VHH binders against Rho1 guanine nucleotide exchange factor 1 (rgf1). Designs and how they scored, part 4

Target 1, 188 residues: Rho1 guanine nucleotide exchange factor 1 (rgf1), of Schizosaccharomyces pombe (q9y7u6r621to808)
Amino acid sequence: KRQEVICEVIYTERDFVKDLEYLRDYWIKPLWASSCIPERKKEKFIRTVFLNALEVQAVNSKLAEALTKRQNYKPIVDNIADIFLEHVPKFEPFIRYGAGQLYGKYEFEKEKSSNPAFAKFVSDVERLKESRKLELNGYLTKPTTRLARYPLLLEAVLKYTDEGNPDKQDIPKVINIVRGFLSRLNVE

## First folded at step 1 (VHH)

Design c08 (framework vhh_8fcz_2)
Fold by ESMFold2-Fast, scan of step 1:
Structure c08 (fold): chain B 188 residues (1-188), chain A 122 residues (1-122)
Amino acid sequence: as target 1 above (188 residues)
Amino acid sequence: QVQLVESGGGLVQPGGSLRLSCAASGFTFDDYAMNWVRQPPGKGLEWVSGISWSGDSTTYADSVEGRFTIIRDNDKKMVYLQMTSLKTEDTAVYYCAKGPEYDFWSGLEDYEGQGTQVTVSS
């Protein structure tokens, strides 16, 4: 049970990083190459919609790597909270991302409604198999959603953690740090 | 066999309220987080809300924060979504999903069960 939940923590962290790489490869890079947004506003538009998503990707890529190294060293993972305690204090990019997210969504919908070339670009990307039935907004929501999800995942690990395991005392510390970031975003 | 049965949807006017229910069976309900996910007409899946196994932690999409409340009753094996101040943009088929094993975040393409339709219009 405990190993099942820990595997879910690790695999969903890797999936989260891959979702941000999807934004980079299927949205951000193609939009920079495209002429569907007028050149005069392209840079500002891309920066407004996607914000520092790639900075979040860089931070969480390191967390995913550390978790993967722990799992590869020994398939039965004894504890994970020590890794989270090292990495979660570095989550400041989530705050920068969250602060701009609503305005970014507003500008995205505004451009989509007024620019048929961009609307077609959006439709074409969202129909790709790689988009997995998620619209752009579903992906732009992922950093805030992932941050909010850590308490749910870590409480599940904690449920199956015995008194002798360092995670018993350390997981609550991780959850407190995450809740601190969520509070700054006005999300609990 | 994991089974999730959603109910409580219907037609409601903007500003109205609805309470959705999800009855779970076939697994140890209080071992898993639960989520609500929706699919608006002609659009992809959108995550709405999550609740931890104990009910101590909840999280919401920005679009529903302050308007929706997720609750669970482990004795009854139920999860609920209390929806207030409904908007036309909340029109969708609503699904509940077992987490974290059955995880919307990984881009799962299909949901088991039929969901419950919520239509917000005058």
Scores: ipSAE 0.000, ipTM 0.333, lowest interface PAE 13.8, mean pLDDT 85

Design c09 (framework vhh_8fcz_2)
Fold by ESMFold2-Fast, scan of step 1:
Structure c09 (fold): chain B 188 residues (1-188), chain A 121 residues (1-121)
Amino acid sequence: as target 1 above (188 residues)
Amino acid sequence: QVQLVESGGGLVQPGGSLRLSCAASGFTFSDYWMNWVRQPPGKGLEWVSGISGSGDYTTYADSVEGRFTIIRDNDKKMVYLQMTSLKTEDTAVYYCATDLFEYGSGSYDYEGQGTQVTVSS
């Protein structure tokens, strides 16, 4: 049903923001405090692996807040495309993130294979309950995976949208903007 | 060595304005998100505002949106907080912080001096 898909859109947006907060709190901040990466290369390493993930977090945190506010105002959410039209034009951070993620993954694996102290740090973090049995590489792919999923989720909402609902006109506009970002990343 | 030095605080009347400054050194400033956080008397730290490394994206706490503006100058390694329509509840020590250089987990604690803002008549 339409409301079920809308609930999925909202809950998965909130989960995506929480995943980026997990990267901040359990990886980025602890790595800055840790001595497991030599001071000489620590700053460049963290910037290379995590890129601008926190910029993506800030942009999508505002989207998640707006969607949650709409849902809290009235449990039956009549439309969402107006919120998306305000926020998806601000998705430029996804492009910067996507451009560097493969090299970031390479540098992460290289450091892990050559630095036993860092390998232990990785193992310790990935064993935490808060990691939800997902390794760092799984979290690092989340921004590009999330971006690619918006058209699929929104098409599903559109399928159950009546002609009189503003979303009927506006969801296609949102999808077009997101597909513009996806084409710049050369992803499907 | 990483240094963040806040300035610009003071005593103002309700409805007044102040501009806070933060001078950064010891890291690649333009690659990091910069934040303003505050600690009201007798309370914990509260996040106020953030700005992306490029300066293209800004975000604000609901309590300050529409009243505060965060700006950065990457050439000068400065971040600013322009505060308008100040309220007594804005009274706090204000700190600048970066998400990639925060000390301590789950906290915006910064051992810098901060800058005191007091809004009172």
Scores: ipSAE 0.005, ipTM 0.213, lowest interface PAE 11.3, mean pLDDT 84

Design c10 (framework vhh_8fcz_2)
Fold by ESMFold2-Fast, scan of step 1:
Structure c10 (fold): chain B 188 residues (1-188), chain A 120 residues (1-120)
Amino acid sequence: as target 1 above (188 residues)
Amino acid sequence: QVQLVESGGGLVQPGGSLRLSCAASGFTFSSYAMNWVRQPPGKGLEWVSGISYSGGSTTYADSVEGRFTIIRDNDKKMVYLQMTSLKTEDTAVYYCAKDEWLSSDYFDYEGQGTQVTVSS
C-alpha cells in the first residue's frame, strides 16, 4: 500500500511538471514567437497571464527529477521525505504565482474576447490532443491545486510508514513547510 | 554540470535539408523538455521548437511549422532538429536549450551553437 502511494506521489509530480511544460511549449513560447498579440504589449500580457509559471516548473522539475532518479535505482522506494526536505523550502515561486493568478485569468479572457487573432490561437491550441480537452484556465489553476495536494499525498504515505523508516519523522516536517506556504496563499 | 553540444550545421541551398544534433550530459535528460533556439545575424534569440520530456508532445514557431521536426532519443541523450524546405531566413546560429525558469526571450547562451547558412 505504501509503495502504491509513493508511486502516486512520483507519477503525479511528473504529470504536474508535464502540465507546466505544456504551458511553456504550447502557450508561452508560441506566444512569444507569434504576432497574434501586438508586439508592444506582448511581454506584459504573457507575464500577466502566465506569471512565473516557468519558475514553478523549474523548481518542480528538479523535484520530479530527484524522485524519478530514486525510483529508477530500485523497484521499491524506501523513503522520499529527504528529497522533499531538500526541495519544498524552494517553493517561494508558488506564492508569487498564486498572488497574480486571478488577475492573469481576467486579462486572458479580456484579450480573447477583444482580439480575434488571439481567440483563433486559443481555439487552435485547445483543440490539440496535447491539451487533453482542458482549457487554458484549467492549466493556470494547476500550481495552486498541486501545492494544496502535497499534505494529502504525504499524509497518505505517512499512514503506511513504519517507526524505523526516516519518513516517519521527516514527513511531518515537509507537511509543516508546505502548510506554511499554503497559509500565505489562503489555500487550506 | 549541464553540458549541451550542438552539431550538424552547414551551408545549404534554399529548399535543402539539414539535421541538427544536440548531445546532453550532466542532468537527467529524460526528465526535462528540450528546445531549439536560433539567433539570425544581427537579431535577438528566436525560439524555434520544443519537445516534452517523453517526446509525446512537440510545438513549433509559426515560421517553421510543417518544415521542421524536433525529435529526441532519451537512451542516447540526444535531441535533433530535422529541417526541410530551408529558406534564406532560416540562416542563424542554432542552440539547444534545457528547461529554464525564464521565458525563451531571457535565454542567455554562451556556448558555441551550430551555424546554419542557407544561400544560393
Scores: ipSAE 0.000, ipTM 0.103, lowest interface PAE 18.1, mean pLDDT 82

Design d01 (framework vhh_7b2m_4)
Fold by ESMFold2-Fast, scan of step 1:
Structure d01 (fold): chain B 188 residues (1-188), chain A 119 residues (1-119)
Amino acid sequence: as target 1 above (188 residues)
Amino acid sequence: EVQLVESGGGLVQAGGSLRLSCAASGSIFSIYAVGWYRQAPGKQRVVVASITSGGSTKYSNSVKGRFTISRDNAKNTVYLQMNSLKPEDTAVYYCAADYDFWSGYEDYWGQGTQVTVSS
């Protein structure tokens, strides 16, 4: 049971990083190369819609890497909170992302509705198999959704954590740090 | 996908000049910020200069006023013009490409080109 939840924590962290890599490779980089957004507003548009998603990717790729290393060393993962205590204090990029995320989504929809060349670009990307039948708006929501999910996943790990395990003392500390970030975003 | 190859390194006397080139292949180069790092023997790799896709430049304090970075997107090439070279500029120079170069998370690296400045 406990291992099932820990595996979910690790796999969903890897999936989250892959989602941000998808944004980089299939949206951000191709938009920079495309002429579908006028050059005069291209940089501002891309930074408004995607914000610092690549900064979130950089931070969380390190977390996913550390979790994967722990799991590869020993398939039965005894504890994870020490890894989280090292990495969650670095979650400031989630605040910057969350603060602009809704405005970015509105600017994306506005451009899509008014710019046929961009609407075609969007349709072409969203039809790729790599998009996994999920629209851009679904991906843009992922950082705020992921941040909110950490306390829920970690509480589930804690529920099945025995007295002698260091996670018993350390998971509550991790949850407290993450809830600090969530509070600054007015999530709940 | 981006592949980078550096050229233009060599031996030069103090006070001389060299022009390094970084040629890109594999994808549309113009979308990337590109920069130059250098690594001297026994030291860590440090950033020297960067240029965004739009042409905005940034330089480390040690090279400001002496080095100029430029790009030709039609040729998929970034240049580093190095003037007033000093022995302290001796290093292997690496080209790196990234969407946001100064974030410290570079996507792609070249193999490096040696620059030696003699007295």
Scores: ipSAE 0.000, ipTM 0.145, lowest interface PAE 14.1, mean pLDDT 85

Design d02 (framework vhh_7b2m_4)
Fold by ESMFold2-Fast, scan of step 1:
Structure d02 (fold): chain B 188 residues (1-188), chain A 118 residues (1-118)
Amino acid sequence: as target 1 above (188 residues)
Amino acid sequence: EVQLVESGGGLVQAGGSLRLSCAASGRTFSDYAVGWYRQAPGKQRVVVASITSGGSTKYSNSVKGRFTISRDNAKNTVYLQMNSLKPEDTAVYYCAAGEWFGELLDYWGQGTQVTVSS
């Protein structure tokens, strides 16, 4: 029912934020500390592959926190669209991320195929339990996948929302804002 | 969202030292790269030093060996230790924070004046 979908919205938002924290802690920070990429090209390489993923993480951490506070306030979450209306207008970082994602993937694969030290680094990280059997490319796809998922999740919440609930009027507004961002990326 | 406040600027004689501090509101600061920039009258704002969230540092050639950038994430503060100051170091110094993969200019402080007399 409705509460089940709302719980999925909240838990998958937390999971999304955790996935970006995983990129920070297991890829980005270790790569900056590593010598597996030549020093002269390290900064440009890291910026090209990971883009502004941590800017997306910062924006969505606040959304996840607000949703979690609503959930902790009372056992049943009556509405969520007011929180989304405050936060989705700040999703501009998704556009910057999406614009560079494909090129970043190609640069990553190129370096991996030509640099044995980096290929070893990649293999070591991807074998960690924290990687949850998902390769780096799967994680790098998550921001654009998450953005596309919002309309689907919110439509499911809307389906089970009664006329007297503020979400009935507000969820369509949230979806329109998100679809605006998706349109600019040519993804839906 | 993150607000930055610089402090520690002032007047100092050539050969002297100053330590600038950049304090941020909130704990998201620990996830950000932070840079120190400076702007002298009639000149463009230029990067002086930067530090990643993981602690890796970079310096402009004009300050290498004289300036040291460091961070204390528990205090949400980044420091710039400036030694062997020269008159050409006179400028307004700005703190800027950004994502490791975004622009370092996402958040700016108001600036703090550093004046080095000969």
Scores: ipSAE 0.000, ipTM 0.110, lowest interface PAE 17.4, mean pLDDT 85

Design d03 (framework vhh_7b2m_4)
Fold by ESMFold2-Fast, scan of step 1:
Structure d03 (fold): chain B 188 residues (1-188), chain A 119 residues (1-119)
Amino acid sequence: as target 1 above (188 residues)
Amino acid sequence: EVQLVESGGGLVQAGGSLRLSCAASGSIFDIYAVGWYRQAPGKQRVVVASIYSGGSTKYSNSVKGRFTISRDNAKNTVYLQMNSLKPEDTAVYYCAAEYYDSSGWEDYWGQGTQVTVSS
């Protein structure tokens, strides 16, 4: 059971990083290259909608790499909280992202409703296989959703953790740090 | 951290050509946009040409048809081919790259390279 939850933690961390890479490769970079948004407002629009999503990606790609390395070292992962204690203090980018997320989604929908060229761009991207049948708004919520899921996943790991395991002492510390970030975003 | 190194400037006669290069060095990160800017003495720095990550380009009216911007992403290098040069093209030319890395959005500027068109 414990290993199942740990595998879910690692798998979903990798998926989260891939979702942010999808935003980079299929939305952010193509929008910079396109002419569907007037040049005079394109930079501001992209920064407003996507914020610092790639800064979040950079932080969490390091976490995903460390977790994957632990998993590859041994068939059974004994503990993970030491990795999280190294990485979650660096989650400040989630705060900047979360603070602008609702306004970014608002500006995206506003542009989509008023600009037919951009609406076509959106439709074309969302039809791609790589979009996995999820609209941009679904992807834009992923950082705040991911942050909120860490306490739930880690509590599930903790439930199946024995007293002799370092995670017994350290998982609560990780949860407290993450909840600190969540409270600053009014998500908890 | 990233450094931009410009090269290819010099003295040329009116009607001549020069090719400027802007090479990025340092950390691995994505370049979303690179622009060539120029600044003549006593004037503001103005954009000349831009190239975006997907290859689309934009030119100022003063250089359209004469200058061509291109990008080699494998070499992290951007070029500005300048043809049919005029005395009014005389300026210090700067490249600027907009990067998105672990620090967020960052603008990096080259040191500048002097272009002088005589006659």
Scores: ipSAE 0.000, ipTM 0.143, lowest interface PAE 14.4, mean pLDDT 84

Design d04 (framework vhh_7b2m_4)
Fold by ESMFold2-Fast, scan of step 1:
Structure d04 (fold): chain B 188 residues (1-188), chain A 119 residues (1-119)
Amino acid sequence: as target 1 above (188 residues)
Amino acid sequence: EVQLVESGGGLVQAGGSLRLSCAASGFTFSDYAVGWYRQAPGKQRVVVASITWGGSTKYSNSVKGRFTISRDNAKNTVYLQMNSLKPEDTAVYYCATDLGYEFYDEDYWGQGTQVTVSS
């Protein structure tokens, strides 16, 4: 059971990083190459909607890489909290992202409603298989929902952790750091 | 660890040219905008030119038409080609990632490279 939860932690971390790479490759890069947003306001628009999503991606790709390296060493993963203790103190980018997220969604919807060329661009991207039937607003929510899920996933790992395992001492420390970030975002 | 290292500065006569380089490491360079800034003695640091990760460029009025910013993502390097240099261009030149807004940190600035233009 414990291994099942650890596998979920690792696989969902990889999926989260892939979601941010999807924003980069299917939204951000194509928007920079497109003429559907007027040149005068293009940079500000992209910065407002996507914020520092790529900074979050950079931080979490390192976490996903470290977790994957641990998993590849042997089929049974004995502990993960030491990896999280190294990486979660670097989660400041989640605060920057969360502070601008709702305004970014507002500006996106405003442009979509007033600019037919952009509305067509949005429709074309959201029809792609790679979008997995999820609208842009669903992807823009992912960093804040991912941050909120860490305590839940780690509590589940802790539930099945024995006294002799380092995770017994370390998982509560990880949860406290993450809850600190969640408090600054007013998330529960 | 995020690092930016400037090079290519030097002493040149008015009307001459220099090419500055900014070598980046410790982050996914191709995902970030990069700008060139300069600081003359006794003055504040001001933006000179910027390039988005999509390749769009912007220039300050003082250098437009004379300077060209470009990037080579395969080499993690940004360049500033400076032509028709004037004594007023004398400054320490710095590069910074993403114009210091969303990703600004002290570690995101390079150490600078000195450019001196003699009349």
Scores: ipSAE 0.000, ipTM 0.143, lowest interface PAE 16.2, mean pLDDT 84

Design d05 (framework vhh_7b2m_4)
Fold by ESMFold2-Fast, scan of step 1:
Structure d05 (fold): chain B 188 residues (1-188), chain A 120 residues (1-120)
Amino acid sequence: as target 1 above (188 residues)
Amino acid sequence: EVQLVESGGGLVQAGGSLRLSCAASGSTFSSYAVGWYRQAPGKQRVVVASISSGGYTKYSNSVKGRFTISRDNAKNTVYLQMNSLKPEDTAVYYCAAEPWDYLSGEFDYWGQGTQVTVSS
């Protein structure tokens, strides 16, 4: 059913934004306050590992808000592509994030293996209920996996879209924009 | 998207103090990094101080020990407390904001600027 797929699009967008807020509140902010990384390299280390994740969060928070507003206006969501056409052109932050992600993971593992104070910090955070039994590397992967999932979700919506619905014409435009970003990352 | 408004500039005697404010509007301001820049007549715009979304502060060597940057996310405002002002601090001061990442050094949003004049 079309509405089921649309609900999945909206729900998973909210979850994605919450995952980035988790990185901010449980990793980035506590790490800035911690002394477990030497002061001389703390800023560079944090920026290398987390990159512009909060820039992605800022962009996608607006998308999630617009989708939620549409859903709250009436229970049956008739179309969503107009919202996506407003927001996906602003996805440039995904490119900067994706370009640095592998090196960031490398530096994180390197520091964890050589710095016992940092290894303890990591263990303490990953044991929190808020971490939902997912390691930091699982969260750091989320922006690139989310970007790749948009075409799949939107194609599923399109499959159940009738000729008279604006989404029939507009969803393909959204998919093309997202695939443009994916090709720049060599994901598709 | 984010609008920035600077205030607090003015004329002050050498050795005096001023507090600049940068007020912002936007639902995600707390996730932004904010920097203060200054530009004297005929010179390039240079960074003075910055504060990350997490509260980490950085200062140029010319102002370290004299200036203090702070933020109040509940008020969407960033402050620059300027003490022991010198004539060479005379410039237009600009507030700039970008999403947390300072890696590129490029800012998305600039304010209009506020004039600071320090007489000898």
Scores: ipSAE 0.000, ipTM 0.152, lowest interface PAE 13.0, mean pLDDT 85

Design d06 (framework vhh_7b2m_4)
Fold by ESMFold2-Fast, scan of step 1:
Structure d06 (fold): chain B 188 residues (1-188), chain A 119 residues (1-119)
Amino acid sequence: as target 1 above (188 residues)
Amino acid sequence: EVQLVESGGGLVQAGGSLRLSCAASGSIFSEYAVGWYRQAPGKQRVVVASITSGGDTKYSNSVKGRFTISRDNAKNTVYLQMNSLKPEDTAVYYCAVDYFWTGDEYDYWGQGTQVTVSS
């Protein structure tokens, strides 16, 4: 049903934002405070591995907030594409993130294999319940996988949308903008 | 994308003080980690100070105890308070967003602000 898909869009957007907040609070901030990476290369290492993940988090936290506000206003959410039309043009941070993602993963694995103090830090974080049994590399893929997911979720909403609903005209516009970003990242 | 505008540079005599400002537009500033860098003619840009989104600070050994980095998220601005300036501090000062390390093409460097310290 239409409402079920809309709820999935909203809940998975909130989960995505929480995944990036997890990167901030359990990886990025603790690494800045830690001595496990040599001080001379710590800044460059953190910048390389995590890139602009916090910029993506900032953009998508506003989207998640707007969607949640719409849902709280009325139990049945009639339309969502107007919110997406305001926010998806601001998705340029996904491109910056995607361009460096593979190199960041490479540098992370290289440091982990050569630095026992960092390997212990990684093991300690990945054992936390807050990590939900997902390794750092799984979290580092989330921005590109989330971006690719939007057309699929929005097409499912569109399938159950009536001609009189503004989403009928606006969802295709949102999908077109998102596919523009996906094209620049060479993903579907 | 973020646009960064540096300001506050100028000419001062050794022992003087300056406060540099880095104003951000185009993005949600409070989530950025921001660094101050400087470059003297013919030299590479070197980090001077950085501040995380949570307010944790780091300083290069050459400026520790003399410079203070701070942020005002309500004004979307990061500051560098420079005290006890030395002629060796003469450089163009830049601010940049942290976490864009893939090469210079992913940095958001402004035009910089010139600091000149005379002896």
Scores: ipSAE 0.000, ipTM 0.159, lowest interface PAE 12.4, mean pLDDT 84

Design d07 (framework vhh_7b2m_4)
Fold by ESMFold2-Fast, scan of step 1:
Structure d07 (fold): chain B 188 residues (1-188), chain A 121 residues (1-121)
Amino acid sequence: as target 1 above (188 residues)
Amino acid sequence: EVQLVESGGGLVQAGGSLRLSCAASGFTFDDYAVGWYRQAPGKQRVVVASISSGGSTKYSNSVKGRFTISRDNAKNTVYLQMNSLKPEDTAVYYCAAGWDELFYTSPEDYWGQGTQVTVSS
């Protein structure tokens, strides 16, 4: 059971990183190349909607890589909290992202409703198989949703952790750090 | 928690050299483009040199050939080597980071406090 939860932690971390790479490759880069947003406001628009999503992607890519290396070293993963203790102190980018995300969504919807060329761009991207039937607003929510999910996943690992395992002492420390970030965001 | 801290400024005579350092913390330094800006009294802040996350460099015409920007990702630090300094180089020098290499020339997200450089004639 413990291994099932750890496997979920690792796979969902990889999926989260892939979701941010999808934003980069299918939204951000194509929007920079497109003429569907007027040139005079394109840069500000892209920065407002996508914020520092690529900074979050960079931080969490390192976490996903470390977790994957631990899993590849040994089929049964004995502990993970040491990896999280190294990486979660670097989660400051989630705060900047969270602070701007609602305004970003607002500006996105506003542009989509008033600009037919942009509305078509949105429709074309959201119809791609790579979008996995999820609209942009669903992807823009993922960093705050992921941050909120760490305590839940780690509590589940802790539940099945024995006294002799380092995770027994270290998982609570990880949860405290993550909850500190969540408190600063007032995340639901 | 995001910090950019400049150091290495000071008073030098014309023709002298200084090396500025910008120490970064609290963000994923490796993926940021970093620039050096300067602002003289009563003037607008202008870009002097920049370096992408991949190491590509750009220089303003006024410093090209005299200044060299470099980065050490292992130390989360950017350097500006300033040679053949002129009185016109007198300004407060700022380090600034833009959040992605795709937006190399875009407005910066993080700024340092600045370090004073004074070149006497």
Scores: ipSAE 0.000, ipTM 0.176, lowest interface PAE 12.7, mean pLDDT 86

Design d08 (framework vhh_7b2m_4)
Fold by ESMFold2-Fast, scan of step 1:
Structure d08 (fold): chain B 188 residues (1-188), chain A 120 residues (1-120)
Amino acid sequence: as target 1 above (188 residues)
Amino acid sequence: EVQLVESGGGLVQAGGSLRLSCAASGRIFSIYAVGWYRQAPGKQRVVVASITSGGSTKYSNSVKGRFTISRDNAKNTVYLQMNSLKPEDTAVYYCAADEYLWGDSEYDYWGQGTQVTVSS
């Protein structure tokens, strides 16, 4: 049903924002406070691995807030594409993130394999219940996988959208903008 | 969100000194770099100095050797110590913060600005 798919769109957007907040609170902040990475390379290492993840979080936090307000305003959410049209043009941070993601993963694995103190830090964080049994590489992939998932979720909403609903004409516009960003990342 | 509040501007005679302060609040742990910019009347805003979370500093050629940027992480404050001030340094000075970025030096958050006037 249409409402079920819309609820999934909103729930997974909030979940995505929470995943980036998890990176901030359980990886980025503790790593800056830690001595497990040598001081001379710590700043560059953090920048390389986590990139602009917190800039993506800031942009998508606004989208999640707007979607949540729509959901709270009335019991049945009639349309969402107007909110997406306001927010997806601001997705430039996904391009910066995507461009550095693979190199970031490479540097993370390299440091983990050569630095026992950092390997212990990684193991300790990944064992926390807040990590939900997902390793860091799984979280670092989330922005690019989230971006690729928007067309699929929105097409599912569109499938159950009637001709009289504004989403019928607006969802294709949102999908086109998102596909533009995916094309710049060479993501299908 | 990140909020920046500047202070320390004022009027000073040529050859004098001023120290500007930029106090950050909100999601300060997301800040990769903080910079000082200035804008003189009728001119574009230009970078003066910047400092990263790790303490690496960068200065524009016009202020190198005269200005020093520093940070106090316990107070979440970045300072710009301005020595040997010249009338040409007269401008509104802006504090700007950048979340860690790959391949971009543009700043995401800006303060309201503080006026510095250097009389001859």
Scores: ipSAE 0.000, ipTM 0.150, lowest interface PAE 14.5, mean pLDDT 85

